# VHH binders against Putative cysteine-rich repeat secretory protein 14 (CRRSP14): the designs that were tried, part 4

Target 1, 255 residues: Putative cysteine-rich repeat secretory protein 14 (CRRSP14), of Arabidopsis thaliana (Mouse-ear cress) (q9ljw1)
Amino acid sequence: LNMNNPYLYHKCSANQGEYKLGSLYKKSLDSGIQQLSKDNEVFRGGFVYMDHTDPNGTLRVYITFQCRGDIYGSHCRSCFATARAELFKRCPRDKAAIIWYDQCFLEFSSISTGGKINYDDNICIDTARARPNAKTHTGDDSVLEFLRLFENLTNIAVTKRNNFVKDVEKPALYAAGEKRFGNKKIYVMVQCTHDLTPRACVECVNHNVRQFQDCYEDKPVGLKKGARVLGRSCNFRFERYPFVNAKTSPNYLKF

## First folded at step 5 (VHH)

Design s8 (from q4 with S101Y; framework vhh_7aqx_2)
Fold by ESMFold2-Fast, scan of step 5:
Formats: C-alpha cells, sequence, structure tokens
Structure s8 (fold): chain B 255 residues (1-255), chain A 124 residues (1-124)
C-alpha cells in the first residue's frame, strides 16, 4: 500500500489580499490553527470546519482541514503538522490559501464557504506525470467498469456511516474500493468534506468527473493511467495500484 | 411535469406480503435513482430502500433487510418494493421518491420528486 504523504498542490489566493504581521487577522488565524492542533477529536474524526474569531468577535477566519478517509489519529495529526508548516511557508501573508498532500488538505479563508460546494482551486493531476492538467490518453475498455465502480462508491459514501467513528449518524462521505476487470485491477476513492450534505457531495463528485474529462485534450478519460481531481469540497482518485489502507478505510469495497 | 404514483398498498396480515409499485411520468426514467420511504403516525419519514440509476447498487434500512427487495423496470417506467414477512411495525404510509442526479440518499430532503403516498396496514 502507498502510505507515503507526498505534496500535491497549493494555491495562495491573491483576490482576498494579504494580512500584516501582528494584525488582528494574523492573531485570529494563528489562534485557530493552534486550537486545531490541540484538538484530538479533529484527528479522530478526520475533519474540521471552524469559524474562528478574535477576542472582540470583529474579524473571522474560516479553517477547513480534512484527512483522507483511511487516515486518522497520529497519522492525520502528522499530515496536519506538515500541511501547516508548508502552507505558511508557501503563502506567508495571504488571507486565503490551500494546500493538498496525499493524506490531507488544509485551507484557510476570510470568507465563509462552509456547507457550500466550492469549485475554486480544483486541479487535475495525472499520476503518470506530476504536473497539473497533464495530457493523457483515452480510456480503454474498462471505462464502463470504472463508471460502475465510481457510482457504487459514490452511493456508499453518501449512505453508509463511518464505522470507525462512534456516535456519528451521518454518512461517511468517503468510500474506496477495488474491482478486478479480467486480468486488471482498478482502485477508486471518492471523498467529500463533512460540511456538505449527501446531495451536495454527489453534485460535487459528478462535477469533478466531468471536469476530469475536460482537463485533457480530445476529452480522454485516462484510465490507462491513474489520475485524480483535487478540490476544496470533494476529490476522487483512481489508480492501477492500491493507494489507500483497506484495513482503516470504512466500508472498503472489493469486487 | 414529473409525476410519481404509488399503488399496491392495503391491509395485510402479519407474515403476509405486498408488492408496491411506483409509476413515473415526465422524466427520463433510466437517468433517475429511486427510493422508498415510510412514515408512521407521529413519526418522521424514514428510509426503507433504494436503487441507483444503473440498478447496480441497492440499499435497505436494517429493519427491512432480508425481507424487502427494491427493483426497477425501465421498459415500464416503474419501480417496485416487494415486501415479505410483514410485521405490525411495518404499518405506515409508503412514499416513492426520485433523484435527478442518479444516486440515492437516505436523507428524505435530498430528493427532487415524491409520490402522494400509499397506506400499508399490517394487522396482528
Amino acid sequence: as target 1 above (255 residues)
Amino acid sequence: QVQLQESGGGLVQAGGSLRLSCTTSGLTFSSYAFSWFRQAPGEEREFVGAISWSGDSTDYADSVKGRFTISRDNAKNTFYLQMNSLKTEDTAVYYCAADLYGYYFTDSEAYDYWGQGTQVTVSS
């Protein structure tokens, strides 16, 4: 299983401007990030969306953090520490920024987007090339099998609870699985942020699948190579090799 | 103009069976996911079972799993709930629902279209 945690992508949001060192915004951001770093429940559940304000309640920062649905506890916390360090290093004074690693993502913003699908900063990554929007070839005869597996995993993500987290009544908004197709295997994962409703999650992942087709010349699917679409609100990934930990992946599907 | 209409409800004795039908019009049937919900007096609508647009995925509430089966017939624009080994606790108004996105949900608020409901009464 590929349990490495490589850096994938980051974006500093110029349109929200910059904060000054020592500003109320910087203090609120630092306080929010520090509070998150001490919260064991965040790393057990793998998600937080927090509305954090300064002591006077006058200025708000919105922080979203999520680990991949098979990553929790100390591994989730480690990914947070790495994402935190790199995000502030890469986007030192931006009021809004996001960074993705294989095992988690971290975002902060001065604008509230919780509970809404956010398509900003979606990025297509072809596994055969480590650069965004890389050209790939048209999918092979497994295209229909991929779509069926993707459909099954999406349904699982929006209907079944995370059996690794107690006292959570809502669906996991995460599913991963594998399917054998002749002598080939395909591995797929879908995940949405936990602030979304199940319906919004479906809308988000369907948009990502369509965006994936549009990311490549001649609208190829790219199933001969692995690929993913990263987004603030949801992501999907497929590979020809296993990339999630099936033992810690809730509702892992094998066909 | 989308319409869903339930049929097949009625009075049945415990241990018996009923088959509910939901006939649809005004939608591209093959593109929709379909679900059954039920509501007992004084309760919220609860999920019963669902089938995806492709028919490859089905799900059921734990209380009905092994007793109820959902199916779809694209040629007839109709989907069904086969209810076996009925219990008095199954007494409710049964509603069919359709989702435009082609995936099913257990949350009743997620659905675009609903039928008017059909009463199922299971006597002891």
Scores: ipSAE 0.006, ipTM 0.398, lowest interface PAE 10.4, mean pLDDT 81

Design s9 (from q4 with S101L; framework vhh_7aqx_2)
Fold by ESMFold2-Fast, scan of step 5:
Structure s9 (fold): chain B 255 residues (1-255), chain A 124 residues (1-124)
Amino acid sequence: as target 1 above (255 residues)
Amino acid sequence: QVQLQESGGGLVQAGGSLRLSCTTSGLTFSSYAFSWFRQAPGEEREFVGAISWSGDSTDYADSVKGRFTISRDNAKNTFYLQMNSLKTEDTAVYYCAADLLGYYFTDSEAYDYWGQGTQVTVSS
């Protein structure tokens, strides 16, 4: 079980500009982050999308935070604390920024992002590079098996609720599982931000799966040892080793 | 252009079986996921069952699990709902539905294409 929480990626948005220290924007951002940091329900549920205004209600900031679907409570809060500290260190005056860790991401923006898919800054990450080999005639078949697996996982993410959270009738927008291929096993996960509709989640994941194929056009997908695509609205990951906690992962499946 | 047409509905006694068919035209059948919904008089349209574009995943409402089975035949551009151990509360108009993205949903609002419905009446 990998409980490590490595930094993955961050992006400071240049197109929304910078705020000045002591500005109303900075006060709204700081106030929103402080309120989020004290909310135990956010860390139990693993997701928040919030708008926050200065004391006069004149300036809005939008904050999104989500933990990976198997991470709750103190681990989720710990990831938030790390993400907060590093995001403001890496993007000290940007009006919009996002940071991803293995176990959570944190984003803020001056523009409303709730319920909207953002495709702009997706990043493809290899866990390990596949060795080039002489198996040139099996790549196409392995791609189809990979796509079928993520189809099954996505269907579960958009139809099944999180049975660890009471009184929530919405789908979890998260699913993880494992599948055996002969003497090998792969471990897989998909997740969308909880502000999306099920249909938007499917659109986001499909885009990211196609983007993954484009990122690795010269290498068969099925020969990768592990990879993921990180996006602002959804991500997917596969590995040849277990990386999620199956006991705290809602609707964990053995395919 | 796209059309879905249900058949196989009718009157059956409790404990009996029916097989519904949904024949499709105007779409690339193998690229679509398909679902069945039903609506009883005075009630909302509710999810019954679904099958993915690959046929590898299926899902069912808790009220029909173990009794109903969804399947597809790509060669015939048709998908089916086998209904066994029918109960009076299964009485409803049954609708078939298709989504262009190849995925299925439990929310009826998510579907692009619908059949006209076929009546199933289960007598005590």
Scores: ipSAE 0.006, ipTM 0.451, lowest interface PAE 9.2, mean pLDDT 81

Design v1 (from u9 with S105W W106S; framework vhh_7uia_1)
Fold by ESMFold2-Fast, scan of step 5:
Structure v1 (fold): chain B 255 residues (1-255), chain A 123 residues (1-123)
Amino acid sequence: as target 1 above (255 residues)
Amino acid sequence: QLQLVETGGGLVKPGGSLRLSCVVSGFTFSSYAMAWVRQAPGKELEWVSSISGSGGSTYYEDSVKGRFTISTDNAKNTLYLQMSSLKPEDTAVYYCARHEDYFGWSETYMDVWGQGTQVTVSS
């Protein structure tokens, strides 16, 4: 199991403009990030969405942070520290920015996005860079198996509680597993941010599955050796190698 | 010309059986996954079953598992749905449909549709 935490992608949003050094916006942002960094419960639960203001309530900033559903405690905190440092380095004056690492993502914005599916920042990553196999055409058995696998995984994500987090009354909005195909296995994961309802999580994942189709230039689209779609609101991933820690994944499944 | 034509619907009593047929023309039948989708009066479309172009993989909505069987005859370009132990809640117009590439998660991801055949289950 590779515990490396590689950088994946970042976006600095020009649409919300830039703040000035020493501005109230920067003070509110720094205050919010600093408060998040001190909260051990965030790193135990793996998620926060916060609406943060300066002490005078003059400017509001929205901060979202989530660790991958198998990452908790010190590893989650370490990913936050890396994401924080790199996001401010890469987007030094932007009012809105997002960065993804393998084990977490961090976003800030001047506009409230809590509880809404964000379709604007989705990014497709073909991690294996495999060519489509002619045998994985729409009529191929493996394509339907793949679709049913992610349908089943998403249903588990929106119905099963996270047994690694105490006092949580909501579904995990995360599921991972493996399925054997002859002498090889496929490893799969879906995750939504915890500001979403279960229904919104299903809608988000369905949209990402459709966007996965658009990620490929070759037609017909078949199964790749590994791919993912990253989003602020949800993501899904599959690989031919194990990438999650099954021992710390809530309700890890062997199909 | 792409065309799907359904037959075999009718009135049947609860516990009865029907076999629906869908004759396909205008595309390479074995290259596409095919589906049965139904619509009960006043309700939304509901996916029922799908089969791969090879015929090797079949998938069913939970309420029909063990009662319905989907199959194909590639030589006749025909898709079948064998329905057994029919219930009043199976009353619907049944549509034959072709799967879109990688968009087979629900009935909304079908691109070519037949005209439908009515199945009524009542006593």
Scores: ipSAE 0.000, ipTM 0.265, lowest interface PAE 13.3, mean pLDDT 79

Design v2 (from u9 with S105F; framework vhh_7uia_1)
Fold by ESMFold2-Fast, scan of step 5:
Structure v2 (fold): chain B 255 residues (1-255), chain A 123 residues (1-123)
Amino acid sequence: as target 1 above (255 residues)
Amino acid sequence: QLQLVETGGGLVKPGGSLRLSCVVSGFTFSSYAMAWVRQAPGKELEWVSSISGSGGSTYYEDSVKGRFTISTDNAKNTLYLQMSSLKPEDTAVYYCARHEDYFGFWETYMDVWGQGTQVTVSS
């Protein structure tokens, strides 16, 4: 287990029911995960969305895996191995489950969501303990500055290519950067799953940014030292410290 | 050299008003959030209010909301606390302080403090 790849959250979906050990569903799931584990291209590209069927094609499992956009190759594969082991340990019989680590997430489901935004089980995580004691604010400039920052970053993510790949037709759906506020910097990242269109990616991130505001009620965004919203289709993060590898991040921006 | 100088304290009757001023020097005022912190007789320091480096975001302790207003005047390098509807419980030494952060008060330390100004509310 990599100390630079902390566990963040997991969700076992009770609403899709449970499978029995040795069932066709379990065999299909295990086969799909095993196939994914042998695919070097997945870990080079950092994303897969796949369906996998039992031998007669009747029962289908959907698997989504993505590494954070600065993580590739052996580090991406290592995160997958950790996520795989922990997801089955934490959700041993659930037909649907997801687990997030700092460097990747892994999900399986009996329901297809490929190419569609999925807002189920979005989770707000903040870096620091909830303080100050203030419950209200009379200004919102910090919120507006935050919103503009993430709007700009999202526009970069959906328009600029991965600068390590010569594919002119596909934007990275990932961007990270830093912005100075006085004598301090904040560090920011947005990412969508690669099954989304650029338009859907923008919609997803905008929803998660609005959800972030609601998660912290009347406290302005500027009161937080760092936070993220983890979603099945997209996520965003900001911190007061650098957390991505700028040299391996496509579209790293200094605002 | 970094310096904060508070003025405007004094004696007022309950229900009265006072305006505290804090003149800052030695740093770019708009690059930092600023705070007012008070200490009542025999009690610990209590955070009162903060304002972001842009001046657009303000934050207040529950007991002073609707009665106190924090503001800045960048041209005068001055932080203000306008206090209205003063209560005997507002009696304290009021300190002007600089946050480490641009955005405002979190669980961060104040790194520069003024000398304090006494506010006494008595009937």
Scores: ipSAE 0.012, ipTM 0.365, lowest interface PAE 8.3, mean pLDDT 81

Design v3 (from u9 with G104S S105Y; framework vhh_7uia_1)
Fold by ESMFold2-Fast, scan of step 5:
Structure v3 (fold): chain B 255 residues (1-255), chain A 123 residues (1-123)
Amino acid sequence: as target 1 above (255 residues)
Amino acid sequence: QLQLVETGGGLVKPGGSLRLSCVVSGFTFSSYAMAWVRQAPGKELEWVSSISGSGGSTYYEDSVKGRFTISTDNAKNTLYLQMSSLKPEDTAVYYCARHEDYFSYWETYMDVWGQGTQVTVSS
């Protein structure tokens, strides 16, 4: 079995306009992406927010790349290669664009967004994968326990370091785990981009968890369905099946 | 008291046909998508086919497309799998199952299972 990098979504940002092929912007963007591709640290559990300038230092391109917190090495590089190829294919001349895969996301922009929560790109992705005739059920009266689970998981993400990355004392801003609700086992994950502070990460995740209900067709929050609120600054995912690699997930918890 | 009871398995020669039946009780049959899932000796569970609660949509694993047909009889609360052109690699225990919530070719999560019926394809 060969695993592909499952595509989730992309957005070409028309509000920043288009670059011309052969322009300094395109050359700076290509140079930055090429430089990122040679950065071994980013593919070993790192995060990149690159402020790349043209040779004269007058034009800036901001490039953000991060793999999901359980994805390292060749798997992370594979996702980067796929994202790189597809982003330029889907957004050929846009000055700003973002693409998300299960294992990573890649973004570029002419405007700096580093350190700031961006809610404009939040998307419910998991509902798009449902078969048209799948049944929609009302959820259990376990919403409070579900919310407490994510509060606990987020606290771990913003306090514990990534034990798979040596000599790093910063919080991982990632945590995943599993918990049994009655006869069901629920799998959960939270992740923020590393340009955020712990406080900003908490605020980002809390906002996304509140959008959880919008990922369901009839708005009831149910434990029978998986949901994901995918954003530039943080991601929240809940599934009834295991989706992360527990062995390579920093701070994986069994509640 | 939710029950799925499979019947119709047996020994058949390559190229033969079998019809599996699954009688359900304890829930409104037409309100759920239903599936057939199989497990060959020493292998993991493999999704075979699913049908919507209305019966209007059917889905098949690639290796059985054109050979297997899934159907329902709501008056009898019964799910069927008509198998034709059977191959040795179709040998497995076949389970009737109820879809939990989402049906996805990649996810195939079920919340109620039958006991299974053995299908053996050999000469």
Scores: ipSAE 0.000, ipTM 0.103, lowest interface PAE 19.5, mean pLDDT 76

Design v4 (from u9 with G56D; framework vhh_7uia_1)
Fold by ESMFold2-Fast, scan of step 5:
Structure v4 (fold): chain B 255 residues (1-255), chain A 123 residues (1-123)
Amino acid sequence: as target 1 above (255 residues)
Amino acid sequence: QLQLVETGGGLVKPGGSLRLSCVVSGFTFSSYAMAWVRQAPGKELEWVSSISGSGDSTYYEDSVKGRFTISTDNAKNTLYLQMSSLKPEDTAVYYCARHEDYFGSWETYMDVWGQGTQVTVSS
């Protein structure tokens, strides 16, 4: 298992503009982030979506934070601390920004987007490093089996509870697992943010899996050695090596 | 000990047919995708055809599609390439190769190669 927490990507949103240093917006943002940093329940549960104002109730900021579904407690808190420091360093004056690490993401915005699927900030990342002029061919049956694997995994994510987060009645919106193809295994994961309904989670993941097919190659054929699509609302990942902690993963399956 | 042994090459006239065979030893044939790759004198390796580890999917280079057929016999642990309507341009050494990938990936993902068998299309 790899417990490293590499930086993956960030985006500073230009469409919401910038705040002035020392502004009421910045005070609300700082207050919200500080409140989040003190909330043990966030790091136990691995998710928060918050509508925050400064103590005088002046300006709203919307903050989203989530850890990967196998990451809790001190590791989740550590990822938050890293994401917080880097996000404000990379996007010092933007009213909206998002940053992803392997183990968590952090986002803030002046516009409420809770409960809606966000496709605007999707990022494709592949781990395959093909040789120059490489040719790859896969059959329809192989591609269909891959797609059905993620369909099954998503169904599990939206139906099974997270037993590692006590007193949660809702589905985990996370599942991971492995499947053998001949002499090799593929390791897979799907996750949605907890502001989504199960139905919206299914729609989000299906869109990202379709986006993956178009994202990396102009040809419809070919399986990479590993890839993921990151989004504010959901993500999926596959690799040819184990990358989640199966002991702390809810709904880990061997297909 | 891993070994791929090709047979069936030879001299054939244009329009003729040949069947190449590749006998596999030392691994479970059906757990890997397999390929035929050829090399004409003075030219680079050219992928010809592949078959998935399940045997359900087959792939062909455009110039051989409709003329060549790749198949397996799991009981004999043998890979075949049935070649018909042969052309002088098909003259090459034909290699049997094992993909590292169950689904089949050409050239960059082959890890075991046979010794090759010569096919000459001429009078």
Scores: ipSAE 0.000, ipTM 0.284, lowest interface PAE 11.8, mean pLDDT 80

Design v5 (from u9 with G56D S57Y; framework vhh_7uia_1)
Fold by ESMFold2-Fast, scan of step 5:
Structure v5 (fold): chain B 255 residues (1-255), chain A 123 residues (1-123)
Amino acid sequence: as target 1 above (255 residues)
Amino acid sequence: QLQLVETGGGLVKPGGSLRLSCVVSGFTFSSYAMAWVRQAPGKELEWVSSISGSGDYTYYEDSVKGRFTISTDNAKNTLYLQMSSLKPEDTAVYYCARHEDYFGSWETYMDVWGQGTQVTVSS
């Protein structure tokens, strides 16, 4: 079973320090990751946030794992296996680390991360750089249609249920779609971690969408063929090509 | 076949006005952002203005803001550049161009160009 999981980015946290080989922290981390790897509900639902505590309740490890909202089952498990192997290889003794792939991310920390928006360590990724054949300027109005599109998509993510998972009462906190602009299409996605409230998810996405221009201070804001902001609490992405599976996306829309 | 044809250039005195027109054929006009790009003798191409495919968003080079107005007439498949308070430094060949993208300022890449129309501003 060969699954292609494109690597995007990783970060090892310097501010939480390192654990020692054989430490209780490492044993708790390994135990938590191993427990997660055997939980079929995690890969069916696409999300877990776990607080794994030693028997004395003293040492806590916080583990967050999420698959992109169109990725379930064996594909989600495959991404987890890749992320697990690479994260410990790249951040071998760090107490906190995160790694992102196209299909999932995996994070662990000694500090509680759940239920709150985390704006730290957001990473901007350009899909492609435009080739200038003439000088171009960006006006304030140039982003308005994109802002409205992502506002609409976010509202769907926080109101519509995920009919592909067991919990049908809660919003999916995921939506994806496509919109035609004349003869061209753009493909869009928003997702929040499932520990967030709908209100927090809206705040997270709106912050990242409004602030994404600041990620490109050395480039004209209008020179984009696709972009995304990866965050610990939410992410958004747009491209000029399809990147999600519409048939497995619970809230896929054609605008 | 895709074609852009510019007209309306000519000789004007400083402070004068001209209206450039670009008639397009071979594609759905409102599906693309359109641009005006100019080239002065012996200099590089300079982007002047763009309009989104919706017509709702317009963008201008700083040196022409308040003096030039870009607009479209979809029924006539025509892009316009209304030029006012013309200066000698506005002397150039003006090209109509199609952005590859619907939003205009999202892209610097132009994939279809007209042949150009000469604008000369001199006393």
Scores: ipSAE 0.000, ipTM 0.264, lowest interface PAE 12.4, mean pLDDT 79

Design v6 (from u9 with T28R S30T; framework vhh_7uia_1)
Fold by ESMFold2-Fast, scan of step 5:
Structure v6 (fold): chain B 255 residues (1-255), chain A 123 residues (1-123)
Amino acid sequence: as target 1 above (255 residues)
Amino acid sequence: QLQLVETGGGLVKPGGSLRLSCVVSGFRFTSYAMAWVRQAPGKELEWVSSISGSGGSTYYEDSVKGRFTISTDNAKNTLYLQMSSLKPEDTAVYYCARHEDYFGSWETYMDVWGQGTQVTVSS
């Protein structure tokens, strides 16, 4: 991992409307983001969900930030700095917006998002370069094997502890690993936002892995090179190259 | 501002002893469980020991039980790891870390880490 944070996607959410520059909403949002930016605990832990209000308690903003489960400390903080700068540049007046990078995502909303699965703006991203007329039929068995692998990985994410700690029972809501398919090895990851219950995490990932089939109905190239389904509440990813730091990944598995 | 600073590392001979210290600032560690985690050259991070509770309930990885002792000095806001009967296999960078507590509940993650201190066990 280098210092660069690769951009993936962003969405300025029109359904909550726009704020005026200098409004109380903008002041609450800026204050919340500034407070988050000063909290080293967030970047070492990799997750925060906060509700933030102006000093009078009248206008509330909800902010979610999460780093990929193997990214902590200065790399997590670097991703936050990039996400913060770019999100306000791309969505300057929206009351709700989200931006995703390889190493983190940042979201804000005027409506409480905590503990709720949000399927809005799910995006399928292929690592393979799109080529004109590059259509190759893949066997249904390959998709099924991938779906079963992610189902198993999700079960681990919602049942297994962080492998650095033996005395607490809370699940990581994150798992990563590698598996051999014939003469090829794939590297896989699932993660849910830490505000979700284990049950909600399972529901979120299962929805996203089923969405994966729809993404590749006419795009079989992604099955050969790597892909992810990126969501507000959970994501999964597979690649033909290692993309997570196994040394800092809780519950890293070799299938 | 939240910081963990480890000291006390160094070169020691097999069978020797060493005491690591971790000074915490920005929070009272008595409100959290604290841990020592190590990383040997070319190897994965390995949890070593944790301490929590009003009595200082302690927990250890099997390979260090009976050789290492984790303790705290609440007045100095300092976490210690007393290491005895050191082996070449104990050579690693040692990190102190805080167990996270988001939303008023304990999680298995460690959310605040120190910079690490090098321990080398060699003849």
Scores: ipSAE 0.000, ipTM 0.077, lowest interface PAE 25.3, mean pLDDT 77

Design v7 (from u9 with S31H G56D; framework vhh_7uia_1)
Fold by ESMFold2-Fast, scan of step 5:
Structure v7 (fold): chain B 255 residues (1-255), chain A 123 residues (1-123)
Amino acid sequence: as target 1 above (255 residues)
Amino acid sequence: QLQLVETGGGLVKPGGSLRLSCVVSGFTFSHYAMAWVRQAPGKELEWVSSISGSGDSTYYEDSVKGRFTISTDNAKNTLYLQMSSLKPEDTAVYYCARHEDYFGSWETYMDVWGQGTQVTVSS
């Protein structure tokens, strides 16, 4: 692990059970992960969703990997290597597991995960203790401004192409930017996994933005110190300091 | 290359049940929301039901809610519509279709269609 790519969270999913050492599941999972590690196009594009079956087509393993939308090439590969090593170390025999780092996440599952919004493992990070009855408050001007900002950012993420990946005709499903609130500046990012449609991406981010407000301490969201919601299908983050590389960020905006 | 093939239609009496199947090929089934759309003689196309690619979210037209059940078998790349308590007004050609949007909202476009299967509810 390095200081610029901190570990954030992991989950070993007990609900899918454990595989046995030497099993076909373990061999297929290892083979899929090894294949992914050698695919330079994955690290150039920043996303892969793959499935594979045993020789008889009976058992399927699903692997999802994505780098943050400003992270490509060697940095994306480095994050994958760290995530791979730690995920198998932390969840050594689980059939399903996920791990998040600042710059990427890696997931595997015996149940199809592609193309669906999954809210089950959403986690609020860099927040104070959540209140039991916390709710979204729309009467505050700073909260309303924050909601408009993420609505605008999400619209850009689902409409604009990633110009750093020439062969992709789909929207980037990623956008980042900065906006001034009085004498303060906020840095923001939204991203969805590339298996989602634009509509599903909008739905995912809207849910996570509402969930973030429920995790917030008793202060207006526009005055909150940096926070994010990590999800299997989408993530958003804001900070009072720059955290993405604007030069490698598709659709970076100054609001 | 992309193909949707419906089966299971037929003649059934009012109050009866019928199960429609749609076998999909040429794309990753679980990555798309799927729909059933019907057309009664002399009427416009009517959306019946949709299911998300995960199978977790289902949507129904009000007139069929509680009587019809949409489901998927991802291992078989097959979409189903279980129809019960059938009424004469359910008589139509039933089409399976692929949503452009994964969410499965009835408001999204269908970009791939099957050939249709006839369901006739008659005494």
Scores: ipSAE 0.000, ipTM 0.082, lowest interface PAE 22.9, mean pLDDT 77

